# Designs tried in a protein design chat: VH-VL binders against BTB/POZ domain-containing protein At4g08455. Part 24

Target 1, 243 residues: BTB/POZ domain-containing protein At4g08455, of Arabidopsis thaliana (Mouse-ear cress) (q6dbn1)
Amino acid sequence: MRCISCREEYLPRNAGTCKECYVEAGETEEELKREIDDLKAKVAFLRLSSSLDHGTSSTSRSFTDVVLIASEDNAGSPPIPAHKSVLVSRSPVFKAMLENEMEESLSGTIKISDVSYDALRTFVYYLYTAEACLDEQMACDLLVMSEKYQVKHLKSYCERFLVTKLSPDNSLMTYAFAHQHNAKHVLDAALSQIVENMDKLTKREEYMELVEKDPRLIVEIYEAYLSKQVNTAAGGTSTSKTS
Key: E = the ipSAE of ESMFold2; O = the ipSAE of OpenDDE; V2 = 0.75 times the mean of E and O plus 0.25 times the DockQ between their complexes.

## First folded at step 15 (VH-VL; framework fv_socazolimab)

Design Y5 (from V3 with heavy chain S99N F104Y; at its last look DockQ between E and O 0.45; V2 from the best seeds 0.69)
Fold by OpenDDE, look of step 15:
Structure Y5 (fold): chain C 243 residues (1-243), chain A 121 residues (1-121), chain B 109 residues (1-109)
Amino acid sequence: as target 1 above (243 residues)
Amino acid sequence: EVQLVESGAEVKKPGSSVKVSCKASGGTFSSYTISWVRQAPGQGLEWMGRIIPIFGTAKYAQKFQGRVTITADESTSTAYMELSSLRSEDTAVYYCARNPLFYYKHGFDYWGQGTTVTVSS
Amino acid sequence: QSALTQPASVSGSLGQSVTISCTGTSSDVGGHNYVSWYQQHPGKAPNLMIYDVSKRSGVSNRFSGSKSGNTASLTISGLQAEDEADYYCSSYTSSSKWVFGGGTKLTVL
């Protein structure tokens, strides 16, 4: 039979497509599904939650404009203008800050500590567009900010980016960083890289430094390593019985 | 903008100790490593050691081992270098420099302004 | 750790090209591509110019880096007056340390 897609002759075991074309089609379908899910998530993030909870007294506090300031010791960074309504819709933390008669709500100024102007600008831009140009450092900075202000969509975005930048050389450092900032996806990916490269990484000075810092992380690494070894051993025994 | 701001100039006597600070601003402190590099008058750059703030662990050049202590405070985003048993030869400008954590082997992307330490009798 | 070997000084005329060498060992320059170059003007902190042997850090395309064996090279093309400075190479080492070259003074004639 000839494959409908590649027109090559294939053995009649598959309904209309060769095995290769079937696999490629499946991969494409999965990729498209991921893209659709990502787009849906982006749209959901950008939707202003209209939840007018009708119940409590309508003091429609009209959210006015607010400025964010990077609280660097250098008083010289320009304020970044934003809308309270956008901040509140994107971050539960900003919601809590601005709904309460806190100084930030009254002054219309939010001071953000331990961030550069560029990071803060990028953060605010993301809240409006769900887009950011990331390098590794910006991804780290925004990840930390996303955790602090509970912007889940941004956190996921940063984690996905950082996962693509993982290597055996940076895996130990990344693993520790992920732990410190509760970056689960990065943590899991880093752990996988470590486990795959245990023979090399355990000989590095950085590994010994990690042992000294937090032995619990080392236990986690070895648990993951052992689990992988057991699973590999179990899979090898099942294939030998069917021959 | 990312900045490393070091403490002011120091004048010390032989046998004393000096502690220099380096405050990092404009970034996530835990996403960097901090190194200390000194430069004697008219001489080249000399690496002294580094700390990984997220690990809290430091590594030193052999020449300074036992005399230098590098520490970091994540709460203040500040690294410290303490050099003990000072000698006239320790007269130098001391720089802090950072490496991104993800690329900590690639180079020093930001430097402090330097701290002049003068050791004189 | 012994410093990486650089020429003490190099000179070139305006518009010309100069090359600064940095020679190490198999445990540093020759062992990996973690070689960086720094420019230092008098009374200033060093500035990163090149990292990973040949990657530019926000500097002009007049600056280029290469490596062969245990020797890294910085080439500056189209020399300008502002290029007059001290240049240092640096390498990560197999012992998870850093080493610097002795530095090269570039004079623009």
Scores: ipSAE 0.847, ipTM 0.937, lowest interface PAE 0.6, mean pLDDT 90
Fold by ESMFold2, look of step 15:
Structure Y5 (fold): chain C 243 residues (1-243), chain A 121 residues (1-121), chain B 109 residues (1-109)
Amino acid sequence: as target 1 above (243 residues)
Amino acid sequence: EVQLVESGAEVKKPGSSVKVSCKASGGTFSSYTISWVRQAPGQGLEWMGRIIPIFGTAKYAQKFQGRVTITADESTSTAYMELSSLRSEDTAVYYCARNPLFYYKHGFDYWGQGTTVTVSS
Amino acid sequence: QSALTQPASVSGSLGQSVTISCTGTSSDVGGHNYVSWYQQHPGKAPNLMIYDVSKRSGVSNRFSGSKSGNTASLTISGLQAEDEADYYCSSYTSSSKWVFGGGTKLTVL
């Protein structure tokens, strides 16, 4: 995986930033570096044995029984070999697809549209390891894929990452994105940002564009705003969630 | 791999219109905005407008207001720019370019290859 | 009419450093506004080099950005022949629209 901060390959941790970028010299830090390096080596071995393509990968003798293909790319992306048992165990959607004699089960090929090779590879890697190196765009891509294939653990992982990257500047578009993709934790965090910055954000062009998209979203924002004002007057801190 | 692929070159007559497409691949279409930027021969870059696909709304530079229409189709991950009432001054290369949602103020990280539109009598 | 002011041309010798300025207002360059820089070779699409004052991944460390007041600067150190290109600054303004500078042609002597 590629770290967002230093752009070097690493084993994923929370927030998509490798430990080495934040580490200072010390005995505890050196022990953590060794553990990270050991995990990176194990991941590199798993890439070779699973034939997940990364420059030196081989598909021979991996005993895979299905292939995933990112079909959005006109360049013909490399196939990603996988095991049906892993896909089925991690995703109810792959379970239905592969156990019900659909075209994918019979052909041994799953074509996944509107996804890059790198996103698909990272998605499959997560299904095997529960790890992914995220940046903001990869987290959005994997969030959408995790919703489509009902991979709850990956969805939560992506949401935790995106919440850490939220700011007032991106909150309006992030709110709409989270609403469309059923990303509740991102939605709640974006809503809080909007409510806290309502005096500034309501003056932006993007706010009026959100009104045009769906006035119901604006109602939800104002309901959250009103709940905050009531709780402030009563001395409470509860935050309402709009559904 | 992120790519923006534009439609092919166009030769148009004055008074007609042109519609350029921009197919985005390698990313989630709803997680970024698409802008159109043109460059006349020997001139600089000129922002024409943008669309925010997650909102479905477009905004335009004042110079092009009334002549340009920018749309998006989320199902095909494709943005479109239509410029009407073409003049010879509209002869230019037309680029699509994107801004990621979380960094939408940080510039255009990927660009299409450019579409040459030639307006000739 | 360009909203951001750049010099029309800048030149420098191989191995030297040059700086390209981009001057605007508090609504586009100053304050908390972001300024990005693009390199464009003839016949090619622009390529994002600097976003805000940070270098884009994969761009040579010879390129750096800075900002002071209403002026942003792109500095290219250790000039090489391939640096000869047009350079543009841009900003997302307080009115939620993009603007570009007029462009600067860098000539490497």
Scores: ipSAE 0.684, ipTM 0.839, lowest interface PAE 1.4, mean pLDDT 82
ESMFold2 (binder alone), look of step 15: mean pLDDT 88; pTM 0.921

Design Y6 (from Y1 with heavy chain G27S; at its last look DockQ between E and O 0.72; V2 from the best seeds 0.76)
Fold by ESMFold2, look of step 15:
Formats: sequence, C-alpha cells, structure tokens
Structure Y6 (fold): chain C 243 residues (1-243), chain A 121 residues (1-121), chain B 109 residues (1-109)
Amino acid sequence: as target 1 above (243 residues)
Amino acid sequence: EVQLVESGAEVKKPGSSVKVSCKASGSTFSSYTISWVRQAPGQGLEWMGRIIPIFGTAKYAQKFQGRVTITADESTSTAYMELSSLRSEDTAVYYCARNPLFYYKHGFDYWGQGTTVTVSS
Amino acid sequence: QSALTQPASVSGSLGQSVTISCTGTSSDVGGHNYVSWYQQHPGKAPNLMIYDVSRRSGVSNRFSGSKSGNTASLTISGLQAEDEADYYCSSYTDSSKWVFGGGTKLTVL
C-alpha cells in the first residue's frame, strides 16, 4: 500500500498516511505556532498606547493631533482621536490630505461621510492594530473605505473575509460589487462560483439584469466558463507533451 | 447604525403621482437591494418592486407594472419610488426595506419608518 | 390577494407555545427558497425575526423557524404579553420576486 501523503509504501494495517508524514505535519504545526506567538509578541511590543480612546478630553493626554468624525451618523457622534503620523503611514490619501495645507490639516478634523460611527471606529482601530472584528456588512463597508483611502492591507483583509462568505446565491451581485470596488480577490472567487453553477445561475432574473448592466462582464464569465470546459474535457491520462 | 429614513407623509388627489424617498445611511449603498412594500389600512404587506443599486436595474410586481418607477441615486444613497395615476385604494403606508447582498434572498433586515400616503377627493 | 397562506389568527395563553403556518408552492416555499418571518406591532414597521430557520441576532430563543415540504412554520414558545402582534411570512420566489403571506394576528390570552 502507498502512503496517501508521501506515496511511500507502508504495511496494510497502517492508516492512510505513514508515521513519518504524520510526525512531520505535527512538527510543522509546532513551528508555525511558535512563529505566530513570536510575531504576536513583536506586535504587542510595537503597539501605540491610548490612540483609540473615544473621549474628547483624553486627546491631549495621548498626544493625538487629529479627530475623525462620521458626518452621516447620528448627531453628536463621538470624535475619534488619532495621530496624523499613523494615518499618513497607513494611507497615501491621508498623507496627501494632512501633509499639504488642506482644510483638514489646518482644522485638525477629518469628516467622513457615508459611514457609521462603528465602521469609522473599526477602520481607525485597524490602522493602529491591523485587527478588525468583521461581519459581512462591516467587511463591505471597510473594503469601500480601504479603497477610498488606499489602505491595501485592510482591503486584502476584508477580501479574504468576504471570500469565505460567498455562495452561489450571492455570487452574481457580489461579482458586480467586486468589479465596482476593484476587489480582485472577491471578483475571482465570485467568478469561480458563477462558472461552477452556470446552468442554474443563467436562468435567474439577476443574470439577465447583469447582462443589461454590462455585457462585458458577461464576456468575462463566458471566457472563464470556456476555460473550465477545456480543462474538464482534457481529463485523459497524459504525462508528456505531444511531440 | 444602519438606518432607512423615508420622506414625510403626503395627501394626494386621485389621478396624481407621489414620489417617496428612502435615504439609507450607516452602510455601503451598493452592498444591498432596496424594495418597496406597502400596507393599506388594516391590510397585509404587499411587495411593489425593488432596485438593485449595483446593477441600476429595477423589477416590479405585475400589479404595479406601468404605474411604479423605482430608482436609486448612489451619490446620495437614496432610493425613490414613484406611483402614478393614484386611486383611493392606493391609500397606504409605504415602506422601503433592504436585503443585504450576502443574504439577499433571506429577508428584509432593515425597514424605513413608513410613509403614509392618503389619496382622497 | 397574498401568494402565501397563513391562518388569519392564532391564540395562546401565557407560557404556552403557538405555531403559525405559511403554506406556498415548490416555487416559493418548497424548493431552495428561504422563508423569513416578521413581527409587526400596531403602528410600527415590520421587524425581521427569522430568516429561513435561523434567528436574527438579538431575537429571543423562544422564536424558532422550520420548514417541511411547502410549509414553513414559526413557533413561539413560552408566550409573553409582548408577543401579541401581527406575523408575516415572506419568500423570494423562483421568478425573482418577493411575496408575503396574508398575516396572522397572534392574541395572547
């Protein structure tokens, strides 16, 4: 019998993986866990203090020098104190805004529209910690903000989360959403879902609505579908080029 | 917080039109669909139609086809419903409601406060 | 007329359980369709309670949804006075349109 993992022969009574491959997997897991703990310790050491308090009076004690305000949220939403140096370091858009003599640099206030207080707070928290607690809606909101402020690290984080939430049911609208917001990883994953379920999805009204919106998106779907058809048709046993 | 805020109550004459707005806030407008649902006094809920803002396309219940127009303005995060050729039986509360993109077939998670439209001569 | 059939009213005593049915067809309830349930108190907008068989976050575990064949059910256990309201089912049909049930008035005795 051959080991499922390394293809080495083993005795018939053994499990589908040999002892050596099982032990190597455990050792690799141990090494990765230790590396993760080391990185967590480095991150904890590098963290800034007091940067995310939400009180106005504590701003000067924490050396914050700018506030962000969710202008569309309820009246009296708390200002979110922050450091210009952190914003500039994480976002080319904030860099341009705050390093020039723009209104925001002079006033010390950045007003952000079309976002809830909770989304803005989570966005700022991410700029300091590279961490965010996501659900599907928060991930969409942060993805849009990350594109607007060019925070690539956050955009990738949101994309990975949304990819885990894709299904055939939501793939058509998610595809259009990803196209509009330049979310390449979500786009590719949605496309895969559409192609795998094309016989069902092409019958849905939303597919025809997508055709109306932008036929070029449909061409992209068909090109991906044709690539899958070629790969499926080429399932024969071949170990060499024909030459 | 996510909110849908509709325009104020209206009193209309038969044969006229009404246009109700639905301002969405606290979330990304392109990440959900907007439906309009009405409820006549003492009656049940009746779906009128919806728009998918990311597509810019609308679909209507057959009963309202030709009388209703649903639009969206992404720049203001606002959906609109216009109902023409009003009759007395159009007297109702008009709700906007949304379906989030990732659960769009699962129900309406947020509703506007409702706009009362009264049609009387 | 509504596309989904609900009883016009149901009643139960405090602490009892009540079940509200929502019957449709294979194109709106019985297939791969999801059925959602809404509670509406007088003068208020509907409030989503159940989407398919899952409770919305923050909804009491006294509310549960189930589906069998072309019938979905909302079960409310341990009835309380505040449960007195109108209840609607809804689904997204195979024709990509929403439909609602006619509504059920729940009376807590």
Scores: ipSAE 0.678, ipTM 0.852, lowest interface PAE 1.6, mean pLDDT 84
Fold by OpenDDE, look of step 15:
Structure Y6 (fold): chain C 243 residues (1-243), chain A 121 residues (1-121), chain B 109 residues (1-109)
Amino acid sequence: as target 1 above (243 residues)
Amino acid sequence: EVQLVESGAEVKKPGSSVKVSCKASGSTFSSYTISWVRQAPGQGLEWMGRIIPIFGTAKYAQKFQGRVTITADESTSTAYMELSSLRSEDTAVYYCARNPLFYYKHGFDYWGQGTTVTVSS
Amino acid sequence: QSALTQPASVSGSLGQSVTISCTGTSSDVGGHNYVSWYQQHPGKAPNLMIYDVSRRSGVSNRFSGSKSGNTASLTISGLQAEDEADYYCSSYTDSSKWVFGGGTKLTVL
């Protein structure tokens, strides 16, 4: 029979498509599903949470404009204007800050420490658009900011980016960084990378430094390594019994 | 803007110690490593050692082993270099420089302004 | 750790091209692509010009890097007066350390 998609001759075991075309179609479907999910998440993130304030007459405090400043020491960086309503809708931390009549709410100024102007600008831009141009450093900075201000969508965005930048050479450092900043996806990916390259990485000076810093992380690495080894061994025994 | 700001110039006597600070700003302190590099008058750059703030561990050039201590304080985003048993040959400009964590082997992308240390009797 | 070997000085005329060499060993320059170049003007901190042998760090396309064996090279084309400076190569090492070259003084004639 000829495949409907590639027109190549295939064995009649499959309904109308060859195995290769079927697999490709499946992969495409999965990719599209991911894209749809991502778009849904983006739309959800950009939706302004309608404060369903139930019935109590508390005076709808109209959120006014606010400015964000990158560092106390950078007296020279221009303030970044934003809307309190947007900040509150995107971040539970900003919500808490601005609803509790803190100094930030009263002054209309939020000081953000340990960030560059560019990082802060990018952060604010993301809160409005759910888009950011990232390099590795920007992704790290925004990841930390997202954790601090509990912007989950941004955190996930940064983690996905950083996962694509993982290599055996940076895996140990990335693992430690991910652990420190509760970046679970990055942590898992880094761990996988480490386990796959255990023979090389355990000989590096950075590994010994990690051992010194936090031996618990080393235990986690070895647990993951052993788990992988056991699973591989179990899979190899099942194929030998069917011959 | 990312900045590394070092402490001011030091004049020291032989046999004494000097501690230079490097305050990092504009980026997450845990996302890069800090190295110390010195330059004697009219001479080239000499790597002294580095610290990984997230590890809190330092590595030193063999020449300075036992005489140099590099530390970092994450709470203040500040790295320190302490050099003991100072000699006239230690007269130099001392630089802190950073390497991004994901590319910590690739190069020093930002440098401090340098701290002049003069060792004189 | 022995410093990487650079020529002490090179000179070129305005608009010309010059090449600065940096020779190491198989444990540094020859062992991987973690070679970087720095420009230093008098009284200033070094500036990263090239990393990973040939990647530019926000510098003019007049600056290019290459490597063959244990020798890395920085080429500066279309020499300008502002290019007069000291240039240093650096390499990560197998021992997880950094090493610098001795530096090259570039004079623009």
Scores: ipSAE 0.858, ipTM 0.945, lowest interface PAE 0.6, mean pLDDT 90
ESMFold2 (binder alone), look of step 15: mean pLDDT 90; pTM 0.931

## First folded at step 16 (VH-VL; framework fv_socazolimab)

Design Z1 (from X3 with light chain K55R; at its last look DockQ between E and O 0.53; V2 from the best seeds 0.66)
Fold by OpenDDE, look of step 16:
Structure Z1 (fold): chain C 243 residues (1-243), chain A 121 residues (1-121), chain B 109 residues (1-109)
Amino acid sequence: as target 1 above (243 residues)
Amino acid sequence: EVQLVESGAEVKKPGSSVKVSCKASGGTFSSYTISWVRQAPGQGLEWMGRIIPIFGTAKYAQKFQGRVTITADESTSTAYMELSSLRSEDTAVYYCARSPLFYYKHGFDYWGQGTTVTVSS
Amino acid sequence: QSALTQPASVSGSLGQSVTISCTGTSSDVGGHNYVSWYQQHPGKAPNLMIYDVSRRSGVSNRFSGSKSGNTASLTISGLQAEDEADYYCSSYTDSSKWVFGGGTKLTVL
């Protein structure tokens, strides 16, 4: 019989498609499912955002009732206008800050420490659009902000991006960063990279520094490494019995 | 705007120690590495060492091993370089420079203004 | 750790092109692509010009970087008066350290 999709010959026992096409279809289905889930998450994140047609890269300044200021030595950075309602809807931390009679709620000014103007601007933009143009640095900055202000959707967004930028060379640093900022997905991905490249990475100075400063992380790395080795050994024994 | 602000000029006697500070602003301190680079008058750049704030560990150039201590305080986003047993040859401008954590091997994207250290009897 | 080798000085006329070489070893320049170039004007801190051998850091396209073997090169085309400065190459090393070149003084004639 010929496959409906690729027109290649397949065994009659297969239900109208060859094995390859079936697998491809399955992969496509999984990808679509992921996309749907991502879209749902985005919609959920934006559910309380006023339909402000933010067609333009600029946050609507109309009827803003709060400004965010990058408090550090950014003497001269312009305040970023925002809406309390948006901030409160996107961040439990902002909610707590603005619902209580704290200075921030009264003054209409929120000082954000340890952030660049660009990062803060991008952060605020994300709260409105669920979109951000990221590089590795911006992703790190926004990840930290997302953790601080408990913006889960942004944190996940940043983690996904950072995972795509993982390499053996940056895996140890990324692993440490992920631990510090409770970035689980990044941590897992970095750990996987480390484990796969243990022969190389254990010879690096960065590894020795990690050993010195936080041996617990080293233990975690080795636990993961050993687990992988055991699983590989177990899988190899099962294939030999079927021959 | 990212800035590295270093402490003021120092005049020291031979045999003494100097501690220079570098305060980083405009970013997450833990997302960077900090290096110290010095430049003697009319001379080139010389790498002294670096610290990874998230590790709290430093690596030093062999030339300065045993005399230099680099530290970082994450709470204040400040790195420090202490050089002991000062000699006249240590007269230089001392720069702090940062590298992004994910690309710490790529180079130094931001520099402090430099701190002049003069060692004289 | 031995400094990377640069020519002490280079000169070029306005509008011309100049190339500055930076020679290292297989443990630094030749071992990977972690080579960067810095421009330094008198009394100023160095400024990153090129990283990863050939990537520009917010600088004019007149600046380009390349590498062959253990030698990296910075080429400045269409020389401008403001290009007169000291230029330093740097490389990450296999020992997880940094090394700088001796620096090159560029004079624009």
Scores: ipSAE 0.693, ipTM 0.861, lowest interface PAE 0.9, mean pLDDT 89
Fold by ESMFold2, look of step 16:
Structure Z1 (fold): chain C 243 residues (1-243), chain A 121 residues (1-121), chain B 109 residues (1-109)
Amino acid sequence: as target 1 above (243 residues)
Amino acid sequence: EVQLVESGAEVKKPGSSVKVSCKASGGTFSSYTISWVRQAPGQGLEWMGRIIPIFGTAKYAQKFQGRVTITADESTSTAYMELSSLRSEDTAVYYCARSPLFYYKHGFDYWGQGTTVTVSS
Amino acid sequence: QSALTQPASVSGSLGQSVTISCTGTSSDVGGHNYVSWYQQHPGKAPNLMIYDVSRRSGVSNRFSGSKSGNTASLTISGLQAEDEADYYCSSYTDSSKWVFGGGTKLTVL
């Protein structure tokens, strides 16, 4: 019997498709489900708040009404013009800042410290478009900004990117970074890498340095390791001598 | 956009100490490591030690153990290297260099301009 | 030996290829260690060219890295006058320390 998709022989128990083609179809379905969920989140993120500005008249126009400035020492960065309505729709922090008669709402200027101009520009671009070109450094920069300004959509975007760059080699430092910046998805992925490579990673000098930083992080790693061993033993699925 | 800026050149007497700063900009300080590398006149590059800011821990080359202290201040994105008990052979250009967190074992992608420390009486 | 061994100098004519070796041990080159390569012109800071066996983005494809056993190699093809510089290899060792090679002066003839 031949698979109708790839024309290869397969067991008679399979109705017209081989196991390889069936598995590929299942993987494609999972990818599409993820894409749909991503698009739903993007649509929700791009929606403006239901709040309408009654102060605008039909004869006047206010296009941009606020500027953002990267406040680096000795830096005269260009102002980045923006719309308050966009900022408040994307960030509860900007919402509180701009709707509560705070200095920034009255002056029309938001100074943001400890950020490069390029990172701030990319951050603002994301607030408008839900797009950013990331490398590992920009993703770390934007993740930190997204946590500070509570832009959950951007934080998730940065986390998904960083998870794709995770390896056993960088897992210990990435775990500490994710823990410090409340990056739950990166934290869980790094923890999984550490637990899967426990025997090798506990011999690394960086492991002892992590112990020195915060033994509580080490306790969390061991609790996760222990939980995995208990669950595996209870399930009876040990295949340690199978390839 | 990433930049490492070291403090200015210094002239020191034998037996004294020097502290060189390295101000990092254009990146998240907790997302990379900082190393110090020196180069005596006409000589090669010599790694002195590094700090991992997210851990706050430093490690030193054996040659410098006991004479070098490397620290970091995350609030100012600045790393420091202090070398004590200076002698004439410590006359060199001192570089700070970084390795990004996700590739911290792969090399130093950005370097400071170098700071000359001259030890003379 | 904690320092990596490089030839003190190499030379080649314009348009030729040269290879610079970097030899260490199983604990700094030969294992699963990454070897990086730096170019340094007089009076300037080193510039990362190769990490492991990959070129850094923006580096000419005339530069390539390879590794076999305890030896890493930097190959520069199509030599140009601007390639005349000092070249250093470096490795992150099994003891979690960096080491550098002694450097190789490349002379373009």
Scores: ipSAE 0.704, ipTM 0.852, lowest interface PAE 1.3, mean pLDDT 84
ESMFold2 (binder alone), look of step 16: mean pLDDT 90; pTM 0.932

